# VHH binders against F-box protein At2g26160, part 11

Target 1, 331 residues: F-box protein At2g26160, of Arabidopsis thaliana (Mouse-ear cress) (q1pez8)
Amino acid sequence: MEKPEWSELPGDLINLTANRFSSISDVLRVRSICKPWRSAAATPKSFQCNLPSSNKMIETVLSPTTFFRVTGPSSCSYKGWLIRTKQVSESSKINLLSPFFRQLLTPSQQTLDLLKFEVSEIRQSYEIHIFDKYLIQGVIGKEGPSHILSRVVFLDNLIFAVGQDDKIWCCKSGEESSRIWTKIKNQVEDFLDIILHKGQVYALDLTGAIWWISLSPLSLLQFTPSIPMDYDGYDSCNKRLVEYCGDLCIIHQLRLKKAYIRRSQRTVGFKVYKMDEYVAKWVEVRSLGDKALIVARDSCFTVVASEYHGCLNNSIYFVDNVRKSVIRMKL
Short names: E, the ipSAE of ESMFold2; O, the ipSAE of OpenDDE; V2, 0.75 times the mean of E and O plus 0.25 times the DockQ between their complexes.

## First folded at step 1 (VHH)

Design s4 (framework vhh_sonelokimab_d1; at its last look DockQ between E and O 0.01; V2 from the best seeds 0.00; counts 0 for: pae O 15.2 > 2, placed apart)
Fold by ESMFold2-Fast, scan of step 1:
Structure s4 (fold): chain B 331 residues (1-331), chain A 124 residues (1-124)
Amino acid sequence: as target 1 above (331 residues)
Amino acid sequence: DVQLVESGGGLVQPGGSLRLSCAASGFTFSSYAVGWFRQAPGKEREFIGAISWSGGSTYYAVSEKGRFTISRDNSKNTLYLQMNSLRPEDTAVYYCAAEPLGSYYIDESAYDYWGQGTLVTVSS
């Protein structure tokens, strides 16, 4: 079933793929022709690795996903559409996905007119896949929830991620690497997110404090103080890191507390705080201006709202687990 | 140009054994989880088993565990299915398939590349 009005879409679901874009290979051809992109060897590829769990190694694959903005020709009044792609082979085949929902999309057999469209890379992220039948089937009693990794960040020859145990894990990505994940030593804190910002890796703990990952030696150093939990009636345990206007910011996702705790509580609002360049203070971001935040499962990033079809200023777009749909909230 | 080519099918007597091969080309075989499916005439396609990208992990449909063994040789871009103690009910066209994400091994819709199939007939 098609949507009623294409021009009013929030940019998070790209029905233009079904109606206008007929081949994923054509999208890649437009990218290579209109802009000198990285060589095939430099394009992020699937990374095979192993995650230790109690008495075995769990095979894990990091699959690159790329967020693109797709626009029409200069004679057309189209704003851009946000799409997410997943590389499936070394050739040129990719799967087109909703930016917010994980769904495999079969490529169309039609061809795209290469002169009609332009694509721009917005962000790289990674999906984490595990080949383990017991974990997939939810078998209880296996030691260590560290079998699931999220929030993957690449820095030079190192890969960092947040484990299901809420600790930071690291893996070497060089050709000589054993590609075995190891937990960073001496972690007392529980972590919610990790981000690459200005060439440095930062981690966010449960209390809202930001930590810096030092590479020599590999260690976590507290960078900011914790943010007070002063949200009366709200549960703000879900926090994300995002880069906004060149600054490192924390997004607090607010859920209404209930006497009986529910696993999937409904989101009722957001608060955003900016990291001051002087470590001494936090500054609340009270408006996103002409921008919007995209809060996806594996990535958070900022877009200029006017560049996207149906995207509104001063807005946060996210997936609500209770409603199972993409929701917009004004900051 | 991605191809999966099955071979080794044929006629075998009940209680016999057969080894199927699947030769892969046109993609980095060692990055994929790969599996075997079968389809008997008039029946839906059935999952048999899958093997992880390294070969270190295998998953089998409960009904086939113990009789069938999946293995792979990444240096030869080849997937194998060793079938033992074959029964007339195992008569089917056997397909190999490649799963690019490495984890959705039992979900047929997750498999992007499929071979043409090889016929296995188990009869007296």
Scores: ipSAE 0.203, ipTM 0.607, lowest interface PAE 4.3, mean pLDDT 72
Fold by ESMFold2, look of step 2:
Structure s4 (fold): chain B 331 residues (1-331), chain A 124 residues (1-124)
Amino acid sequence: as target 1 above (331 residues)
Amino acid sequence: DVQLVESGGGLVQPGGSLRLSCAASGFTFSSYAVGWFRQAPGKEREFIGAISWSGGSTYYAVSEKGRFTISRDNSKNTLYLQMNSLRPEDTAVYYCAAEPLGSYYIDESAYDYWGQGTLVTVSS
């Protein structure tokens, strides 16, 4: 099942010219036909769950995706490129995805032979896909989501996600026919994000407080106070969790509130908060130093900028609507 | 090997009915959403409709409302297309295809596996 059939094709067919993380136009378009590089490790699998809705069950699929750092065979430096992949079929084939979106890249006749590159895994994540007529309407034009967009976290035999209702849902990885999303009981807050950090599951609420998810019993316990932020003029629902230098941090994407005027919201800045556990206070992270933050739709993580071609240190790479952007952090 | 094999095509009179079948093998059929497409002579391939992993939900192209019914039987690894009130403009090669995400079923490029097609001719 997770043992793909290996084969080998001649050389590289794709120009690896994308040196920046912030532009879709610089992202490689590739269909990898025979690029096995994880022959000795288990490949993550997709699986099906059911989500309750109104008067019916909505069928969902969890689909794994992985970010990799790729370095060239004749490089005189350790600099590499960021790629995003997933194994869609039960074969050894691997598809490339947009690094900042969960959508498949436009099919291409080209292939990339990753056996000639050194590849290291950065981050594995999952996408939630649904078969729902009302959500699929946005697929025309390829600008809207066709599924519930949330982060998925696995711990032991449990799966956690933030639903469209801003609540934490849980699914047991028991028998295939019994996998159903259920809402964790007694949630008094709305949630924006969820993450696995040091073997524990944490959730971020609308106010910027972090909650710990206990497994015995299955419940939510507030772990931190809210972040110190004045929400006048800014949308309070654009916060993410990220690990930064081994610590759990909150990224607040500063977007202007939706006004009565029908103008698109845009990002005017970021605030990054770290809990100082010695004084139990939120501290603003002034600089990312030699690092950059990657804020994709389904993943948020840190990279060492010097390890990537064209990556600016002390910067945040993100998506604003359907545009890719970068902001250097101000001191 | 992965295979999708359509059958049940043929010649029918206008106003007639036809039931197409698609036999799947070599992959976990119940893990895929499945779609039907057709290609008339000289035209681009067009989407007809799709059915969810379990068969509990269906979506049809607007042009095919009320005449076509998609169903699947995961225990037999088969899917079906029942076509009623056939018209000469329904003459085409009909294809079944499997889409692993279920969220992109109207996008032809999202399908992993395709059948070779079965010809349906609607003519007097």
Scores: ipSAE 0.182, ipTM 0.631, lowest interface PAE 4.1, mean pLDDT 70
Fold by OpenDDE, look of step 2:
Structure s4 (fold): chain B 331 residues (1-331), chain A 124 residues (1-124)
Amino acid sequence: as target 1 above (331 residues)
Amino acid sequence: DVQLVESGGGLVQPGGSLRLSCAASGFTFSSYAVGWFRQAPGKEREFIGAISWSGGSTYYAVSEKGRFTISRDNSKNTLYLQMNSLRPEDTAVYYCAAEPLGSYYIDESAYDYWGQGTLVTVSS
């Protein structure tokens, strides 16, 4: 069979195909094929989005970021590195970032030749920039709501986010200079996190219940029951959603209660819960098996531990705010 | 080939000081966090401390805090361990190790590359 001449593919078809890609990386790949494809496929515009805020003094800016697995040319093993990337403006230039920090992995003057590496997308996320007149950028204020760092979900032409009022907001994604945020009506609970799971948007409330977001009409429906979470001597105020083995799970980050020890901000453990659909009860996940859980500020996800350097099975990786370092805990 | 080579070990009197070096080659040193471990005879390997990829952050075991200082020179692909106020219980083989995520862990299993070690003997 004669090799198809892909360069002869009509530009309109190329553009249509490119526009169906959900990731910038895929579009860049299309543009890298040949000059005609590059011309036909427009580079996605980088956008910044402000989260809705009831406090005019606080501005939260979102910018797209992506987690990647990178394998090097000399890698005799199937192991890669977990990295985060940020697109630089509207160019094809991408910055390599630490998965957990906003630090560049490479000096700004150096360029990584991607031809020498295999790069695969793991997770799309968003970098969160908080601008407060009283807060230094990147510093989590002592009294600021931790939910400001919650994940943002993009679904088709919609953006969902937990606002500063702990409620779910929605806006249309587009080239509009000013996005109009709409609060979903009839919200009875406060929310901590939001996630895209199996093409649907779910939110986690303060009681540990998961809610499903209906798009037509735009509304919230309780999807799971609440989890009674009272840990003796521990505070579980930090709760996140994560997908594990195809199931939606809840992560409880445990800290010491202030009443017991001055070092109350240190993470001392994690609890993970999965919903048993048959009995409609939460069940504790006591092992992650061959997987590792990545708990970043703006995203939580699982990886196969053996596929990554520095990742161990049945482990949770997170940033300790006290130590200002990435910490591993065994589940 | 990836190599970590420790040097600077030897015999020192109690209360003395010693500086260990670890020379790295065969990998991008500046992309890795690096740390020091030690293993005394008949004991398990223990974490001493580590330094982030940039050198901007260090972490020490509680037992060693204040006596030991870790630093690195990425231009020389070298890790250092300054040990002060040495004690007989500090007698051990000291190992340097590299962690690929650029941060430090207490768990030795997080480190991909290890040196062969250098012996430090503290004795009167």
Scores: ipSAE 0.000, ipTM 0.253, lowest interface PAE 15.2, mean pLDDT 81
ESMFold2 (binder alone), look of step 2: mean pLDDT 82; pTM 0.837

Design s5 (framework vhh_sonelokimab_d1)
Fold by ESMFold2-Fast, scan of step 1:
Structure s5 (fold): chain B 331 residues (1-331), chain A 123 residues (1-123)
Amino acid sequence: as target 1 above (331 residues)
Amino acid sequence: DVQLVESGGGLVQPGGSLRLSCAASGFTFSSYAVGWFRQAPGKEREFIGAISWSGGSTYYAVSEKGRFTISRDNSKNTLYLQMNSLRPEDTAVYYCATSYDYLGEPSYEFDYWGQGTLVTVSS
């Protein structure tokens, strides 16, 4: 499995001046002002809320991260690199992160010379951080919690996330006292993902069924049937939601069933299905054409392959479970 | 440019009390968890306790619980450590730290440290 160039950023891109971090912050602020009203309301700053646990409230913070396309002054300047950024402090410092891993691109001092590079915002996402005993344990013992809540989406005054309990959680974005995570009631299904699509929040369960989140009253309504099990010798337990060419799609990650040697199973392929939202019927997507899907930990999205260095048409880029690296597979 | 400046250290007799302060600047103090660590001569840095963004939650090392109290004043961008019933074994340089690892993978560390303030407990 060959890694594309853009998943391994060039050295020149990571040799950036610290004095330019303020300029990047200014670019982020200008882009935020020009966004649609719903996005502008949802995105600029860290958001604090509380998560009930036993007899205690655990403080959580939602930290924005932004995916950018970076282009350089070369003969192929229309092609760029995919990066992720996270602001560490107000108006001062931006961390440059791997687009696929929750890690800094450089573990040492970073500099960014904006005279050499142009940046374009691709999308915004959120990381959820918690303050509890496991955070303290992590400082002492190098062990911290994995994601207690993930897959964050904003809709007006509401915030949705998938919990480690595989249930959908909701928080109101009003005054601080109202910012308490609550589990949506009467969930019997286990969920893998959520997405905002055409002003609605959809959830994906373990069986491949799509559920619509109704806001009045707040409830989950089954929107599609489960996708039939494929018994061709593949497991399709890993599924994600993505928007592709304006349509809501489900990505099935295929692994061989346990056989022969007792080893971790590798991904052997993908299937993509489009939801026809008029009749709630599945249609297989057999080719992504000139596009590629980016399957990152906290976000899935579509890119035009020709706009990125080393990105191939009709491809899915993801983190391999066995190799712990980004690899590409053709759809 | 994140800065943390500890103050309030000094010489104190066993059984005495001290209040340490940590003045923060260059970042939105109220958005970060902050904590206290100490380093005795010839030892590695040891965790004392931490306080959440709002000050609503605190966590202490078990050995320090009941003698030390952490608090913060977000309007003054200041973190405090109240130390009571001090013992000779509490002699150390005390550090404040902020901005735990926000990258969200399993390891969490404080990213920014002050230069420390010396506390000597001596008869």
Scores: ipSAE 0.074, ipTM 0.520, lowest interface PAE 4.9, mean pLDDT 70

Design s6 (framework vhh_sonelokimab_d1)
Fold by ESMFold2-Fast, scan of step 1:
Structure s6 (fold): chain B 331 residues (1-331), chain A 122 residues (1-122)
Amino acid sequence: as target 1 above (331 residues)
Amino acid sequence: DVQLVESGGGLVQPGGSLRLSCAASGFTFSSYAVGWFRQAPGKEREFIGAISWSGGSTYYAVSEKGRFTISRDNSKNTLYLQMNSLRPEDTAVYYCAAKTEYGLWSEDYDYWGQGTLVTVSS
């Protein structure tokens, strides 16, 4: 049996590609990995959980994914590529995923041998997979079941996520029947995001207010006032939380207000505000300096632009929902 | 390497029964939803049914009329399809498939077997 075949771009084409901020999968054409990974003890485990739906339980699986910065072998460059990976089975196989797209189909046989590269972990996230008859046949549209969960955060013995019903759900990370998703009680607000910041879980509601998740008792406590900002001619319904330079920040994704009944809206800009944790007030961030924000489906985080091929300072990288492509905008 | 290998197909008389097996290797079988499909001569591939990670939940196509039962044994990395009261119309190549659900827009299974032929004829 021959070893898996590797393919890489020629030097001239690599130089052209390096001028773009892109996943390593856009640069390398890779086939199956057959080499052992160093330690299974360092690999996060998947969790099986149950999600209540109407009068039945839906099986779910939390699958760990990791964002890495990867540099070439024996490279003198400080620059690398952003990748997201998911470990498969007890083997050393690692599936390569898009950092921006959850469903960007990576063939099941496409793997990467990270032993040939210098790798640094940036961030860990989780994908939630559900077993549902409609998902099995692919008949669910964007108006799928309300109990799809995103933006997973771990704190102590609890797991938190935002449901498609815009409520915060929690599940115990322990064993057995305790892994059942439950909504946090007494939620009047609709939530858009959650983040772990300095050992605390914060939630962002539709009005721009930040809530703190108290663990004793488990409850949501309002931390900041609502932000009553009506952007002239813009819709800011899509908001995300991110940590920037040690501060908790909110990203407002601006879309033109539509007079039409169309469901899709094009992004035209961003506004970023940092929370002054001392006084619980918002301060506008007018420049990201030497950094860029990565606004991905299941995770939002900051990178130092100079550490990545083709990444520009003072930039926000996100998915254009109209054409499903990665777009950069300057803050 | 990921493999799904079907077995148990063959010639059976109308009204008879067959149990198909699908042996999985190269991935954590217990973390995948798995299912059965078939493709009859001159027809499009059709879904038969699927079973959840634990085996606690199953979903069947309406066309099965309760004649087929899907089960799995995670300790043996094996998927089964029990077929009863077989009819000539059940003649097809039967495929097993496994998927990790990446969300609402995923239509295709991630891994597929090579198929096993079932012929129902007198």
Scores: ipSAE 0.019, ipTM 0.457, lowest interface PAE 7.0, mean pLDDT 71

Design s7 (framework vhh_sonelokimab_d1)
Fold by ESMFold2-Fast, scan of step 1:
Structure s7 (fold): chain B 331 residues (1-331), chain A 126 residues (1-126)
Amino acid sequence: as target 1 above (331 residues)
Amino acid sequence: DVQLVESGGGLVQPGGSLRLSCAASGFTFSSYAVGWFRQAPGKEREFIGAISWSGGSTYYAVSEKGRFTISRDNSKNTLYLQMNSLRPEDTAVYYCAAVEYSGSYFPLTEDQYDYWGQGTLVTVSS
């Protein structure tokens, strides 16, 4: 039903290869065997991890995905498109995914001219697929249940994720028999996000405080103070972590407070804060300048706006739960 | 190169049973979700059921639940469809399909599968 703005390549890009009968996946599959593509697109492994639940184990699969920027010829590469891809294991095939939603794009009958485009890697992430027939029976639509675990981060031999219970879960990436999700002990706080930043894993709690995940012993240690959330007329319950200009930042998503009969769930704005390590204070980022933030379901990152078609300076791109589409807000 | 080859189709009488097999080669079968579809003459391709990469989870179309059973043997790279209490309207070409999950769904529609076999004909007639 819904058509995300970023779920398809722009029409002008597709029109460059009119009258060909190969898919975009086929074009990218050929590209993946080229040396420049291979050096840009490292292929991490898919992982099976089991989630304990009452009287059974729920099967989960962690699937690697890569965000790429696709540009014209290298001599004329000034703007490109954001795409997300997944390489099929044991194959050179690459599937196109929505950058913002967890779904495969329907195969297109239109193609790209391989010789006219360059691809550069932007970010690596993981999707979680859950195999539970009882959970599926309660879900409407083709996307299936994917809300039990989210926001996967790898560090050394450990895998971290945020659970639907708002707690941090951990799994070892060793032998298959040892890949069982376990909740980190003694968590009092509710967590919204995790990120790998400068070789460390950080978690964001509901109050806006950042926590550091210590590996010896495995525990959560408060890293920053909470941010005051007194926004006149707004709720700020949804927050994400992002790396902006080398700094660890928090994105606060603002929604209108309860109206006469119903609450508006529509996003009306954003605020971004960075920790100033020197003065140990939260500092509001009032402008993103020439950059934009991409707030995807499983990943959050910064891009230089001028390098992307249709991307505006000082902007945040995100999924609107009310409109069920990708929209832009100016910071 | 990825290949799926169905076998076990043929003529069977109404009320009979038949087991279809799908042999996989050219990929790590245990990393893929696999399913069965069928297509009767002049009709759209219909979903029968799917099974997770480990075989621990299955999902069936409601119209086929109880008569058809999907299973897999990863050591033999083989997918099976056990069909019981067959009816003339079960006459169709049966296809197996495979996909490596992207983490966003349990594959329930034909557009979500990447690899397909050529199909095996099942005829239910007296």
Scores: ipSAE 0.000, ipTM 0.380, lowest interface PAE 11.2, mean pLDDT 70

Design s8 (framework vhh_sonelokimab_d1)
Fold by ESMFold2-Fast, scan of step 1:
Structure s8 (fold): chain B 331 residues (1-331), chain A 123 residues (1-123)
Amino acid sequence: as target 1 above (331 residues)
Amino acid sequence: DVQLVESGGGLVQPGGSLRLSCAASGFTFSSYAVGWFRQAPGKEREFIGAISWSGGSTYYAVSEKGRFTISRDNSKNTLYLQMNSLRPEDTAVYYCAADLEYYSGYEPSMDYWGQGTLVTVSS
């Protein structure tokens, strides 16, 4: 039983929220929560970067997105909805997005009715877009913009991302002339994900090993041994990093192993492992308890299930590439 | 306040040339992709060409490549469309557009549009 519980908002919330975003400040005013994790010197609006590729520069744009928890009128108890917003470049306009898809849920043209809803900031993330004919021509296009870099993380004045070449790239967040992506030197491994955890940037390689990014000198240092995963009959190559109860964890997405039809494989389950920092061993997380994991395109994070409408305990919510819908699986 | 103002339209003979300009204000022009579209009476709006913020990359509709050239001058906050070998079927209102959201669905989505400038190709 796969439940697409996060793909749609209630009609009453859509009708009351649609076309009402005008600025991030308007949304945050109701909660009195002001950007607690933006104290790192991150660029708060979209900005342009250049990615070197062979004999050309690929032009890219980094666009910030914010995940919010929205509760109904002040009389509503503890449950809310998960939404994602994106501020429009240099305007005060904010687009309301699906938490899992690169798609507008509703047009955003006016301020949110701050007297009817309470909002709380959950997480800041970034999307990277390429300047691509499918984004601007649209004659026959892809669904949403192309992404050549994924899982953007800020630390100090540096930006890190995983490239299409499965390597870690770094860019300065300052003036446009300094916004040229550079591959970190001497990378032998291929990487799947990066995360900011306890003030440090960690990267996950194809073998399940975690690497630490040192800033002086800028380099990758192996932090954990590889995880020897033996799932006969399953493809476990799709792995993500997540913070769960203060621990750095790896999410293993399991797909049926089919040599010929690799792209048509569907997800059949998940395994979650945490590093025991005291004994330097991997430990399987067999239950998420009262929590759920949100595995979104540009971000993975933990939520307390009881705080969200339609969210179940001990669950993982993700987008299946074959179905193109949000699916829930119990851990 | 984001504003795009097209100019340079008018009457031109078949085989002639025109250069359209688009003056941008209210945003950092040098930081965003901008493009040209046109709409003839009774037809849908069609894409002509777009240029990256640096001017280093350009994309054209296949039918316009070779006759039309898009360029920009970031020091003047101005976008240009050079149109050569004009034909009666090029008669349309030409629109300047800016992509400040970098959102694309299945169809091209520009965030801000000018009011347009009429180009009439007739003898």
Scores: ipSAE 0.054, ipTM 0.470, lowest interface PAE 5.7, mean pLDDT 71

Design s9 (framework vhh_sonelokimab_d1)
Fold by ESMFold2-Fast, scan of step 1:
Structure s9 (fold): chain B 331 residues (1-331), chain A 122 residues (1-122)
Amino acid sequence: as target 1 above (331 residues)
Amino acid sequence: DVQLVESGGGLVQPGGSLRLSCAASGFTFDDYAVGWFRQAPGKEREFIGAISGSGDSTYYAVSEKGRFTISRDNSKNTLYLQMNSLRPEDTAVYYCAAGWYSSLRPDEYDYWGQGTLVTVSS
């Protein structure tokens, strides 16, 4: 039995970024990193795809987003801020997005001129949006909800995602006529997450088992046994995949087994397991050391805590379902 | 506009059976996980069970396994709860719920019906 530790950190990794971009004092001392800007511009800006739903086709757009580490107005600062951005077509201006939430419109609507700041690319992710012509009645904004397909992974000419139906969906990246999302056949389980790891696509099911996506033929094969669901009165049904120090890991989010009222669904702790390749079993990770895990909606990844303002060692940053805010917990 | 409408509640004798229905409209029903919750007077709302959008996976609270069965008919946009061997302790308002980006996890439900009362009494 582990004593749960947690602290409320309202927007420590998010809210520290917005108020720094208005400084013009030392702009001449800050240099843009051309490589991340060129990389973001070179990759396809968006794809149009069709998602079959009920008796109709929903037109969707896959939009690339990039996580950057930004060094404030001075290049002499070692620590940076974590931001997520969407590339603006034919411009060095980048729209700022929440690192943790998938939203069409940010409250601040802030932009960053990439040429005026020192930035380092951390990773890319993808959002799926609905064209406004297929908006659900009453939805605010030009594009519909982006949660219909999530956890987008690219492998060769194929695109994989987890649907709202908790099944794995696949789309080809070729010509527009071939970009129709189809559900992989004969899925016997429901899935929580998907990740690209060492050239393979892995999916995580509700029981904590890992499945491998075989490409010839296209199918899901169970790769590991289930992980225990019971932690001494805690519910461990909330799970994510992450790569930590080169290893495929599973994050178990622990919640109290009390009446499932929304306000009672508080996270009380985490357990992290890695696959031991030599003995083919899950081994508990008891400390993240000098690193932290970022559990964002479309992406989970590891950062070195000392490189970021307000980031603590041995910590997991995530969105709390009860408070709807970014929270830190010590592993 | 998203709507969930429960029906089938009423008075039933101990040991009896009852089937609840939940009619969904205003969203693509088969893309959402849906579940049942209940709330007895003076108690917190508790999770009973959920079923995936496809209907292939179900998840139950441990205390309800074997007595309650959840199912869905996607062609009718309807969720069902079959309750057997009912006890006075099962007296509660029963709620249907659907979640945005919902899996079978009880904390991911954002859309709720108004509830239907089930009374188990002699």
Scores: ipSAE 0.000, ipTM 0.211, lowest interface PAE 14.6, mean pLDDT 68

